# VHH binders against Putative pumilio homolog 16 (APUM16), part 20

Target 1, 332 residues: Putative pumilio homolog 16 (APUM16), of Arabidopsis thaliana (Mouse-ear cress) (q9fie9)
Amino acid sequence: MANNNSFSMSTMFNTIQEILNEEPLTVPSPPSRGGYSLFHIRKAEMDIQRIFNFMTGSEDLKDDISVLDTGTLMWMASLMTSDCDYFMVITTNKNGSKTLQKLMGMSDDMDVFFFEAIMRLFIHVMTDKYASYVTIQGMRVFQQDKRELMYDQILRYACFLAGDQYGCIALNEIITDLDDPYYRDQLLDIVANNALLLSNDAYGNFVVQHVLKLRDSRCTRNIADKLCGYCVELSFKKYGSYIVERLLEAGDVPMATVVLDLLACKTEMLIRLARSEYGNFVVCKALELTNEILTADLFYGLVNRLMPYRHLLHRSPRSKIATILDSMSVPN
Key: E = the ipSAE of ESMFold2; O = the ipSAE of OpenDDE; V2 = 0.75 times the mean of E and O plus 0.25 times the DockQ between their complexes.

## First folded at step 7 (VHH; framework vhh_7pa5_2)

Design q6 (at its last look DockQ between E and O 0.35; V2 from the best seeds 0.00; counts 0 for: pae E 9.8 > 2, grease 25 > 24.2)
Fold by OpenDDE, look of step 9:
Structure q6 (fold): chain B 332 residues (1-332), chain A 123 residues (1-123)
Amino acid sequence: as target 1 above (332 residues)
Amino acid sequence: QVQLVESGGGMVQPGGSLRLSCAASGFTFSDYWMSWVRRAPGKGPEWVSTISGSGGYTSYADSVKGRFTISRDNAKNTLYLQMNSLKPEDTALYYCAKDSGYWGSYDSPFDYWGQGTQVTVSS
């Protein structure tokens, strides 16, 4: 469903035209790198509407980018980034985003315009469904100095982005694509340090899950540490339970952390959890994994706590927990 | 000193409408993007809507899309949120927030918040 943001394109173009007709917003002159006087670029051939149409047009038009001369492309880039509203309209468009991504990396000079626009509108771009990919592309193709500045922004707003519907997706992509250990580790640390908050968030939990899937031992351990004492509570929640399950699967230390929480809680709470909509999976997983890894103390600890209440667990439809307990009660 | 003062909140029945206002002072209002953020009881802050300095660009959270409209009057230094078809889930303290801009604080995309106005949707 095309986000019919009733943004009247006509109104936008009129406004942009008015803005353009108004004294050039002294966009801080891009640092005067060399003389490409924007003035000499054949202004005459493409107006704001044409650029918009070109950028947001069908994928078939993308082949036309190759036919455009460098001067024209530079002019287009300059014009698209000269106004924040105009840039946002293009970059938040599905096709516009794609086209921008193609333009990025073609020239370092051109990339300056895109970089500046992205940085100026960083949060707005990163929290948009399509515009975030422009930033991601920038992280891939921009010069190192620009990428570093972008990383700084990502780090700065990591928690905010994690809690955003589209920001969390973008953040996960960035985490995955990061080839610099320094920035990657910092980002992982931010996620780990805020694991409890993010695990309780509707979108942040996806970031935590994603990071756990990367199997970074340091990060995983840190997350486990931060969630220590909260695993039972998290397990009652849909997304929380997923995180706890991931921790159980992440290794011996994270598993032990979770199981110890299960063992430390009140018996009533444990039984409640075992019978709960999401918690039953956590408890089941804990039993299964502790049994497999021969952590006898943890396994039998759970079994001993649950066994007296097996009758209650049998009343739960398709309780795998009850089945496990029954298998233990049969005297070999 | 930057000041943001929200108003217009209240109690309304489901399906009802409210219009929130935010009076801004202490900065060049038109130069900054503005946002509405809400916080429901027991929940974290949730972004609601953003508007560019000129008002030429607007964005909405999916939860409010089609129901809420953000606008601004730069001559009056006032931000607005028209809320239609209100639902119980919209119950929250609503904050006006100023965008930090390019050189804003590392901690938040917003550098200033109002005190909030309470919106309660209850039958």
Scores: ipSAE 0.313, ipTM 0.714, lowest interface PAE 1.9, mean pLDDT 85
Fold by ESMFold2, look of step 7:
Structure q6 (fold): chain B 332 residues (1-332), chain A 123 residues (1-123)
Amino acid sequence: as target 1 above (332 residues)
Amino acid sequence: QVQLVESGGGMVQPGGSLRLSCAASGFTFSDYWMSWVRRAPGKGPEWVSTISGSGGYTSYADSVKGRFTISRDNAKNTLYLQMNSLKPEDTALYYCAKDSGYWGSYDSPFDYWGQGTQVTVSS
């Protein structure tokens, strides 16, 4: 019959943090090289409590890492990754995440432990504020075979991560950092193919905006294609209007796609959009960006649809649309 | 076969409390991480909280941190969510979700979901 009393990592964590936060007021002692240290500790003395204290301790741990021998670091990596709870408690701690990132890349043999733990817990790591940066660091410093497997997981869960509060931030960091054209192009294609879904999402819209800011011509054209026919309805919405504005700024062809969508809707819809909470900014930006010689057809297409209703647009305070239209009514 | 049955939903006033339960069967409950996920009217699924198989690790979405407490009783194969200081934005269908384990499913990070229990915070 088994004992159901078990010591949990969360209990150990709370105990260790209480001890760590009580800085003793001291008898003079020899200079310390840092906060809590694993300096001079042997494998027989290693336990998870000491490892947790070391990993989640203050910034002074950088000096302690540099003085530890490879055997001690290897044993530490093995033990901290031996249990999913240990790994997650360490990596979701702000200092634990920073310390782990410094350990990564030091030894390919040690990195195997970190890689296995990350892959086992991938979704939980990638959707955490601090732990997600452990994965990002692995993608920067791990050997190519490990990085390729991590990219495969990113591609697989890209839409899920894009819809997550912290996952979208981590995904955008990866998109910025990814230099392998094979994986970068696949990731950009996944974002583009799902652009309508993501543009309507509270977090996914930030991923679409980020990708458009990269100014990758192929990806931008793909996004424009997927959003073609939807720009008016998106422009009524807070997040959708941001996407349409970014698409207007992305180049001549995406801009034309948006403006042609605006011109294709019924005039009463266009006026309703121009007076709306978010859509007025889209219409204003479309006018501003097309008010050039080479896009005069688009500009005057919009002006001709809006001008008869200029009086209604004056009722929208702080709208530039009325000002632009007024500049078209020249003196006799 | 895996079954997850949520209960404990209902209508409460803003500032009130509610405790959700999820009865699990068809797998070794203590081996798997469990999560609560919610779906508000007209929105997609939103992760709420996760607990490790042993109960030693817990995590929460920022929107519920400090107000909600996830727990489990491995002897009863039951997952819990204590929800305090409820707000109208907490109104949703709440699902108990089983993690896929060693990430064996590519369609979703959660391989089994319950039918959900409705939580309504109004008036």
Scores: ipSAE 0.012, ipTM 0.547, lowest interface PAE 8.2, mean pLDDT 81
ESMFold2 (binder alone), look of step 7: mean pLDDT 81; pTM 0.811
OpenDDE, look of step 7: ipSAE 0.023; ipTM 0.447
ESMFold2, look of step 9: ipSAE 0.000; ipTM 0.399
ESMFold2 (binder alone), look of step 9: mean pLDDT 80; pTM 0.808
ESMFold2, look of step 11: ipSAE 0.006; ipTM 0.462
ESMFold2 (binder alone), look of step 11: mean pLDDT 80; pTM 0.807
OpenDDE, look of step 11: ipSAE 0.113; ipTM 0.607

## First folded at step 9 (VHH; framework vhh_7pa5_2)

Design r1 (from q6 with D31S G56R; at its last look DockQ between E and O 0.01; V2 from the best seeds 0.00; counts 0 for: pae E 8.9 > 2, grease 30.1 > 24.2, placed apart)
Fold by OpenDDE, look of step 9:
Structure r1 (fold): chain B 332 residues (1-332), chain A 123 residues (1-123)
Amino acid sequence: as target 1 above (332 residues)
Amino acid sequence: QVQLVESGGGMVQPGGSLRLSCAASGFTFSSYWMSWVRRAPGKGPEWVSTISGSGRYTSYADSVKGRFTISRDNAKNTLYLQMNSLKPEDTALYYCAKDSGYWGSYDSPFDYWGQGTQVTVSS
């Protein structure tokens, strides 16, 4: 069974990325520090600008990070994190984010500065296109105590993040990278418990799809349970239909859940679904999968419900559903 | 990259037979529905036949029903169209088409086409 699922998901993610790539990021000027002598101010300003240029410069220039001594790196870290606005300017910059990620994990002492800055600006960082990767990197390289605190924040804002354009991407990455079963399971539970809400959300649906792709049996089952009775409605929607298709593919129990919803709905609704822009794929997949697994009751249930209306389905000259039904009507 | 290469076309007399082949590459062949589409001179494209990934489900245009048989060999990544009792009206360029899958709009059932193979039925 060629896992066509990976390509579809990747395509969705690519589409999301393309949508995300349309806005040019304007980098604001670093803030000036007050209260120092003119000389100190100038020096500080120069240093701030120098650091900014270094951080946001081309990757070719970054090979120089390895040449910087520990003291200089600490100083840079301290300066970058001394002002929240300045930190945000660097982290929201594509190159700045990358450079920062490289600096993270070099020293525990340095990481304290980055951690504190991230925590102060947690939602802002996590909902930014590039800055969110800094948090993700922190989750990889920071000490356990810091990671735990970050996890707590992620859990607290999981639903919010899932509904955010960039937060949903970050959340998916975090879910994927999580090695701790405790935190991973909690995130999965949050997603599952809110599956209906997220499935109907413009960005949350990607999180649900992503989680389903992970093939966690417990989570998948929970999602199926939460979506029970709503599969038909979801199937009329673009992203909802993707979720329902993923459920159909996720195993016998989720499949049965979807099919039972299809069987339980009004005939008019089923036929509408079968002829709809997105729902036709759901119904077709349901027929194909139930036939493959020889769940005779589910397959024939669908066939029997659809067969009397085959003529309506044939109005779409390319109806796969009609093709399947025709194959059932001809006694081989 | 997805590639579809048709072969087996030629000239045949009315009532004759031809077997078309389509060699597929660049994708998981067995996972996709495949179709034959033809274009006659001065006419728009006409759907001819479709087969499911597993080969269990087939459909035909009314114009070819009973005369044409679509089949596939997934091990060889090849789609076939057996054409019997050919008629002058069957003269067309025949295309192999890949189904777009379950994603997107049903309005675009095919995402890739071959270059086509010419079938000419003439006395």
Scores: ipSAE 0.026, ipTM 0.297, lowest interface PAE 5.8, mean pLDDT 83
Fold by ESMFold2, look of step 9:
Structure r1 (fold): chain B 332 residues (1-332), chain A 123 residues (1-123)
Amino acid sequence: as target 1 above (332 residues)
Amino acid sequence: QVQLVESGGGMVQPGGSLRLSCAASGFTFSSYWMSWVRRAPGKGPEWVSTISGSGRYTSYADSVKGRFTISRDNAKNTLYLQMNSLKPEDTALYYCAKDSGYWGSYDSPFDYWGQGTQVTVSS
C-alpha cells in the first residue's frame, strides 16, 4: 500500500558503529560550481534506505529505472544483496519483489549478485509469498550455468517446498515453466516417487494434482503405481480423495489402477467407502468413467459388488451411486 | 552559489525539545533530497535523517527514530528537524546537507553543507 513501505535498519546501526573508527572528517571547504565535495560522510545506512525507497516505492518502475545508469544499478545490486536482512526486506515486499524481477536479466554481472543472494537464502526465498517469484524469474532469465545450479537446489528441496503453503505454489510455477527435459523429468519423478506422502499433505496434494494436469503419461503411470494398494485408504480423506479423483480422470491406465484397487478390497470396505464423506465421490466417479463399452468389465465389476447393498446407499437420496444402480434394474 | 544556513540550536535539558531550521538558496530546493548530519565531540560525522525533494519519503538513523522528525517547506526553501526526548548523546554540531543527486559514487553523497548549529543536551 502507499504508506506501508517502512524499512528497519537495526543491522545498519551496527554497521555504522563498526565504521566509526574512520578518520575524522574536516568541515568542507567552499564547494566549486559543478565539482565534487572534499567532505566525506559515513553514509552506509543512508544508501540502503535510498535503495529500499527506490525498490519498494512504485509498482511501475519504467520511468524510475531510466533515471539510473548501469553503474548505479550495479552498485545497487551489490549493496542490496550484501546482507541477508537487506535482501529479504526488499524481496518479501510486493513492490520490491516486482522491481527486483525487472532488474534481473539486464546484465550477467548484475545477475551474479542476485543469484548468490537467492542461493544463500534459498529456503527462505522459496517459502515466501512474494520472494519466491524472484527465484522463479531467475529460472527464466539467468544464464544456463546459474539455472542448472538452481534446478539442483529445487530437486534437493522439492518435497519440503511441496509441503509449504507458498513453496507449493512456487514449485508448481517452476514445473509449468520448465522446458529442459533432463530437469523436468527428474522433478516429475521426485513428485511421483513421493506421491503417497505428498497426497496426504495439506499443500503437497496440490503439487500432485498439478503434475497430473500436465498429462505426462510416464509420470502419471508412476504416480498410479506408487499409489497402487492405497487408493481406498486415500479416498476416505479430503485431500487423498482429490488425488484419487484426478487419477481416475488422468487416462485409461491410471483409471484402471484405481478401479482395480476398489475391486480388490473387501465388499464391506467398498460399501463403507461408498457411504463415506469423501469416498462416495470417488466411487461415483469410478462408475461414471467406466460406464463405456471398452471398460464394461470394470464397470460391472463395481456394479456387481455394490448392487446387493444398494438399499444402504439410498441413505442419501441425492447420491448418484444409488441412481446409477437403480438404472441397472430397467428392463432391456 | 549554494548556501545553507542552519539555526535553532541551543542548550536544553535531557528530555527537552528543540527545532532546527535550514535556510537554503542558490539551487532549486524542491528538486533535491536533503539531510541532517551531526558531529559529536571527538567523533566523525553521523547521518541523522533524510527527506526526499517532495517531502513524501523520510528516513532516520536508528538512534533518533521515533524522537526526531524531518520536514521541509518548499515554498520557503527551508528544511526542519524537530528534536524531541533529547539525550546527552544528541549533543553535536548539526549540519544541513544537500544531496548531490548522484547515487553510487564512492565520494560523499552530499555536495554542500552549512556551517552547522550547536545542540547541547546537559543537566
Scores: ipSAE 0.012, ipTM 0.454, lowest interface PAE 8.9, mean pLDDT 81
ESMFold2 (binder alone), look of step 9: mean pLDDT 81; pTM 0.816

Design r2 (from q6 with D31S T50D; at its last look DockQ between E and O 0.02; V2 from the best seeds 0.00; counts 0 for: pae E 21.5 > 2, grease 28.8 > 24.2, placed apart)
Fold by ESMFold2, look of step 9:
Structure r2 (fold): chain B 332 residues (1-332), chain A 123 residues (1-123)
Amino acid sequence: as target 1 above (332 residues)
Amino acid sequence: QVQLVESGGGMVQPGGSLRLSCAASGFTFSSYWMSWVRRAPGKGPEWVSDISGSGGYTSYADSVKGRFTISRDNAKNTLYLQMNSLKPEDTALYYCAKDSGYWGSYDSPFDYWGQGTQVTVSS
């Protein structure tokens, strides 16, 4: 049976490819930098080049926004959002992004222009180094009805954004700032349910690491369940080992899940992991955390597999594993 | 509010030893990975070593393995770097860095740096 009320990740990726295969946006050359003052400009004299200069000018040379009258600000918002190319030129500029963020939240009427532009260009905005922060600011300052529509788009494209070099950063910022538990839990669930895919992705692994840092026990447990069967291969990698170590530290259930996965691999592979640059920390932490009466079966499962090969573990200059095993061979 | 203050740098002959310290304040020191990063004259930053919040996990750049030892004292909020068998190539400004805890940041895994302490290894 098909997923009755859930969006397919395969269908989402096909939809995204159709969007990306559309004719590229025609983007004019960025406006010249440098302060162009708008404080004396009448509505009729305003043009897009003057707006470009104002929006992208350095903070030191820019006129105070509060000097501009409401009518000038409304016309400026209307003109800069009237064309997709104008909006993208402004928002993909570092100073343009910062200036637009200052304008957002000043007026609900003005915010309609910004919201509509963001939503029409959502994928392009969210995958840009600077423009993505305009969306993040909208999540902070827009009215609730707009924020809900933006969350719906973020949820729909979460896995695609997580796999993008700038999208993953923007997504992590949104996750950090997210204060609505309904949308936060849904976003965390999408990340957890796709944890294996994301953990194997060049950028998605950073999203998995980020949600683990939130210390949300439900999300952490779900991630542990989805990564079961893969903890050994992840532990050979610097960032994968961090994910596994965080799971080991997160509580008895995630810890047991990881340790059972370690015990499921062949002894040769466990020894290779224990000797590896990153995996030795995972094995050592697993030994330390399971050395309790309630987890003795896990502890001795590890010890019994490692003990016959403890001589191979002594050659690591700082490996704690050999020290732990040697303490087990001394009567007490 | 967050402060990292390095000390213990100086001039040392090749083969000598030096111990760097970093006094930390303004955050829960024991909760974060800490690192040493160095900047040699005319070069960009180079990661040297990191240590987990508990102090139980350490890693080293290949260029310093076996010669440098990172440690921390969580009771004193202090990070250390013991540098033995120093070489002229170790000449650099050494920074103490706090891991951001946000590994998804595109700028850097570190959110705070000290002002650095100069280590000069010269015959």
Scores: ipSAE 0.000, ipTM 0.110, lowest interface PAE 21.5, mean pLDDT 79
Fold by OpenDDE, look of step 9:
Structure r2 (fold): chain B 332 residues (1-332), chain A 123 residues (1-123)
Amino acid sequence: as target 1 above (332 residues)
Amino acid sequence: QVQLVESGGGMVQPGGSLRLSCAASGFTFSSYWMSWVRRAPGKGPEWVSDISGSGGYTSYADSVKGRFTISRDNAKNTLYLQMNSLKPEDTALYYCAKDSGYWGSYDSPFDYWGQGTQVTVSS
């Protein structure tokens, strides 16, 4: 049973989704506040605990948010954001994050507290599995001036976030949700300019893939330009091969860029790539696409280079490359 | 442990025939490509022929094409090389080689070799 390890892009996305669906193992305890009389401390502690329980409680309890008066909500917001650790405990909690997201946008006055907390803990929040969604929600519901400041931070740390396990996901969501072409384009430019670095990164590659999926012609072209000359090398790598495959599919110009790299490399390298774990898919896709779009020069270029080594390619189980080559060798 | 044991070699006159056998053990024989490789005195190894796991695909070096036939019996875990119209140039130690797998290295297509069987073609 040939393990069809067809690791498709869909599998990668599914893996990301699986990562997103993983539940945290432990619920953190709320921090205690010092400096008040024992009574005040106790009361304060009780309040902190109550707020924590409310925020991190089951979704059924969240229906109660609508019952809370504005003053109480303001007080809660103030208290939750008064301490960075306390805020982080709530935001990093799955339910707490969700509850915060619901509170955000209810009042501009409240949003000031949340905004300040997010900005203070920006990297910490953005690199957390659940807390990053609070930032994303802020980007949706906050006033424009606050959103702009947040955008500035995102731009500043875009590459860093792209290389982070959860930051890359958050960044992708932000890129997708961005309605402002100015900020969107800037993010796309950052990704494109750093495409080689990100393509070689365990998490950054997801951002590159995501951006390619958006089918922005300018960005795609820029990525292709940045990866020009590196497509063969990338194709030997798991995530790199996915990016190269996406480039092949992205249009004529990116396709040509990839194929030209394949044609420019040493024959031995091309054959090695064609027989490699991940590169075989790239070479196969290149052949298929060049054949489909009738780019005869590119297609035949590949075929001619591969044909003398077809016997080696036949040794690869389920090699579609060999099949393609055989179909070309039969004189009509 | 993978074992490959060649047999059937010997001395034959030009124009004669020999049939080589390779007994394989220690792996799923039918799942792997198998090859014959030969080494003549003072020369490097030369690929002679290969056959797919199922036996459906065969390939030959130009030097032996039309004269040699590779085959296999998967039930017996045995690889064969029928050599006809033998020439003095065919004198070599003949090795049975196992393919390294479906994603084998370009530089190292084989992971196991037998000890070889000597074929001598002389008048």
Scores: ipSAE 0.012, ipTM 0.291, lowest interface PAE 8.6, mean pLDDT 84
ESMFold2 (binder alone), look of step 9: mean pLDDT 80; pTM 0.807

Design r3 (from q6 with D31S Y106E D107Y; at its last look DockQ between E and O 0.03; V2 from the best seeds 0.00; counts 0 for: pae E 18.0 > 2, grease 26.2 > 24.2, placed apart)
Fold by ESMFold2, look of step 9:
Structure r3 (fold): chain B 332 residues (1-332), chain A 123 residues (1-123)
Amino acid sequence: as target 1 above (332 residues)
Amino acid sequence: QVQLVESGGGMVQPGGSLRLSCAASGFTFSSYWMSWVRRAPGKGPEWVSTISGSGGYTSYADSVKGRFTISRDNAKNTLYLQMNSLKPEDTALYYCAKDSGYWGSEYSPFDYWGQGTQVTVSS
């Protein structure tokens, strides 16, 4: 579904080509009325065309940034942020995004323009492939008061961003980079409190997986608690099964939570799960990870439930569950 | 002075199509980003789609990508949402929303909403 991307690449390409191929701005035609008239000149249109060409241009234009004086840079920042469409055309362009990131942090006064534009368009910027990195750069280089306002917006829209193809990537980078324990813990808590919703989402599952990989014991326990009672249901689903497997790997307590959920369901449901497209991998992982001395009760709990139905598990293509069960002593 | 009036809703069977319209007045329509937001029974507001002032940038919620198309006609001050392959889950009251132009922690991303138009997808 190449053309079903939320960022319309064909539309953006046409807009960029119009900017890159546009002839120099012309003086408007004189008014046709009267016997004497004056040319209308649109200074702002000329200035923004030059800024578009500079910001989206080649690598050698980036060297020119270091030569430009503060007044010129302030003028550029003012104009490129003066209109939402101007800002979005620049920030959604790969080169424009990179050039903007170089300009950010050079001057606190200039950063006000970038900050206000980002906040005005926050959701639209954060859900774009390239523009989201402009926001991430702002969170790295802006003054603390601006960064706090940006983190408040991240917290407010965290679940929405997690459900977007580019927003989830940006959110994960923010989670990785976040130094402030106050905002980090709040963001982790939002992910954990919404873990069931996110775990079932095509993009949100990547955020839950990322958070689990941080190995924050409190957050991991909170996720396990919120998913307790749902692990079997999740394991039937493509994205949910990924999360359950990550929980199994996340530590002894999350692993026990998952396995106890598996053991708590009816035997016929457990067998259906073990034979299912995605759930068989969860059951197999549970067996592999509990096959240790310290978790032997969990391991044999699973084996004892599955062993009587071993013949049904052999019918699954390349079933590792059946292999594990075949390597065990049969009870009877 | 700002007024947004949605129309084009109705009842349709699964797999059907509808085209929503939103007539805008009281502001310079082409200068503002516009969005569709929906509220399903028993749920809070859900963002559906957004379009830039010029129409050059569009974005969609994952749940509607590939099925819905947002567009605008700046000469007619009208926002559109073409909805194809409709599902029962799309049943909701659909609102046209004007972007405030300001996104702060104390501001809604939208400063004006229409009254909504009902879309019902049922067999």
Scores: ipSAE 0.000, ipTM 0.198, lowest interface PAE 18.0, mean pLDDT 78
Fold by OpenDDE, look of step 9:
Structure r3 (fold): chain B 332 residues (1-332), chain A 123 residues (1-123)
Amino acid sequence: as target 1 above (332 residues)
Amino acid sequence: QVQLVESGGGMVQPGGSLRLSCAASGFTFSSYWMSWVRRAPGKGPEWVSTISGSGGYTSYADSVKGRFTISRDNAKNTLYLQMNSLKPEDTALYYCAKDSGYWGSEYSPFDYWGQGTQVTVSS
């Protein structure tokens, strides 16, 4: 009796996530020819290598930052930012990024170097897995004038960043960390205005989901408005369905928007959705929420549309929809 | 629909070599980081290697570093793992995994997996 230990995909995902979080730091190869060309002197090469090793070394070495004098730190900052390639090699390194984050905010004079480097390489830094955290840290510790300039860049490239694998993460962090309502609202508006595009994007959908989780009523309403008429289509998609579920949970107005879309679509489409891999959860949630909030018209509207096809819905494994419908058909 | 199909597994002697392939479809292959993960009998999943969308960045587990090489052909939508100097400890089911594009604490780094290809290193 081969104990088919059914490898749970969920277990695998969780374990792998833990492993990946512990990914060994790969020491990037020292920047090739361009950074070294500036330092014709053997001493300069040694210094570059030393700095690289220091920056990308183990966390244990970071305790040494406190031992370095201000002059040395300034010199290091200047050298690290003197060459864009060199700066990128350090910032894209996991440890290098962390070390830079620690150096940032220690001195306004030093921060000028980091700020300039970040601004010069803004898109490159923001779309990198580790380097983006350097920018995020800058947004926390830099002087206000520098932060404002960085905000302008973020706003300018917000949609682009949202559609990027790492940019979307950075953007979400920035949105979360923003203390200034002015900039926050602008970012939220950009996301909301582009909600349909982003919801259909492989990475942008995470930004939309994130923003919905913030439960900003204005933003949520705007997103709902932009997605009005598209909720059914989105619900067939994995990440789209998550967005629609979040809208259902976001309040009465967003809920109604989704439900009305469900009610307005062709019956065939609704049934298809109810039986689909992801859409079944949306339809189920819609039924559950409309039933709970006593929106009788919406609930019964859904029930009435679905009830004639309950036999099809019963064939779907794990369909809670059928159960809900059955509970309604029992004449008290 | 996203599909990942691994191939190239088999039985080899210690010190031997294998090349695994993963055929990807249903998504823009070049836009996503890809990884190899393996699961040995009685053990949990182990990350093996990752490659960036363009192929410009690669990373390896310490256990395979210097022996394995990850690569990709974006024109063919194919991920590769060259395995050299194979050891009995490398015996496992090897999976190709697609990056989810979100590395937040609340989300899995991978959203799709293949069925795996069996690699057995035995004398």
Scores: ipSAE 0.000, ipTM 0.220, lowest interface PAE 13.9, mean pLDDT 83
ESMFold2 (binder alone), look of step 9: mean pLDDT 81; pTM 0.816

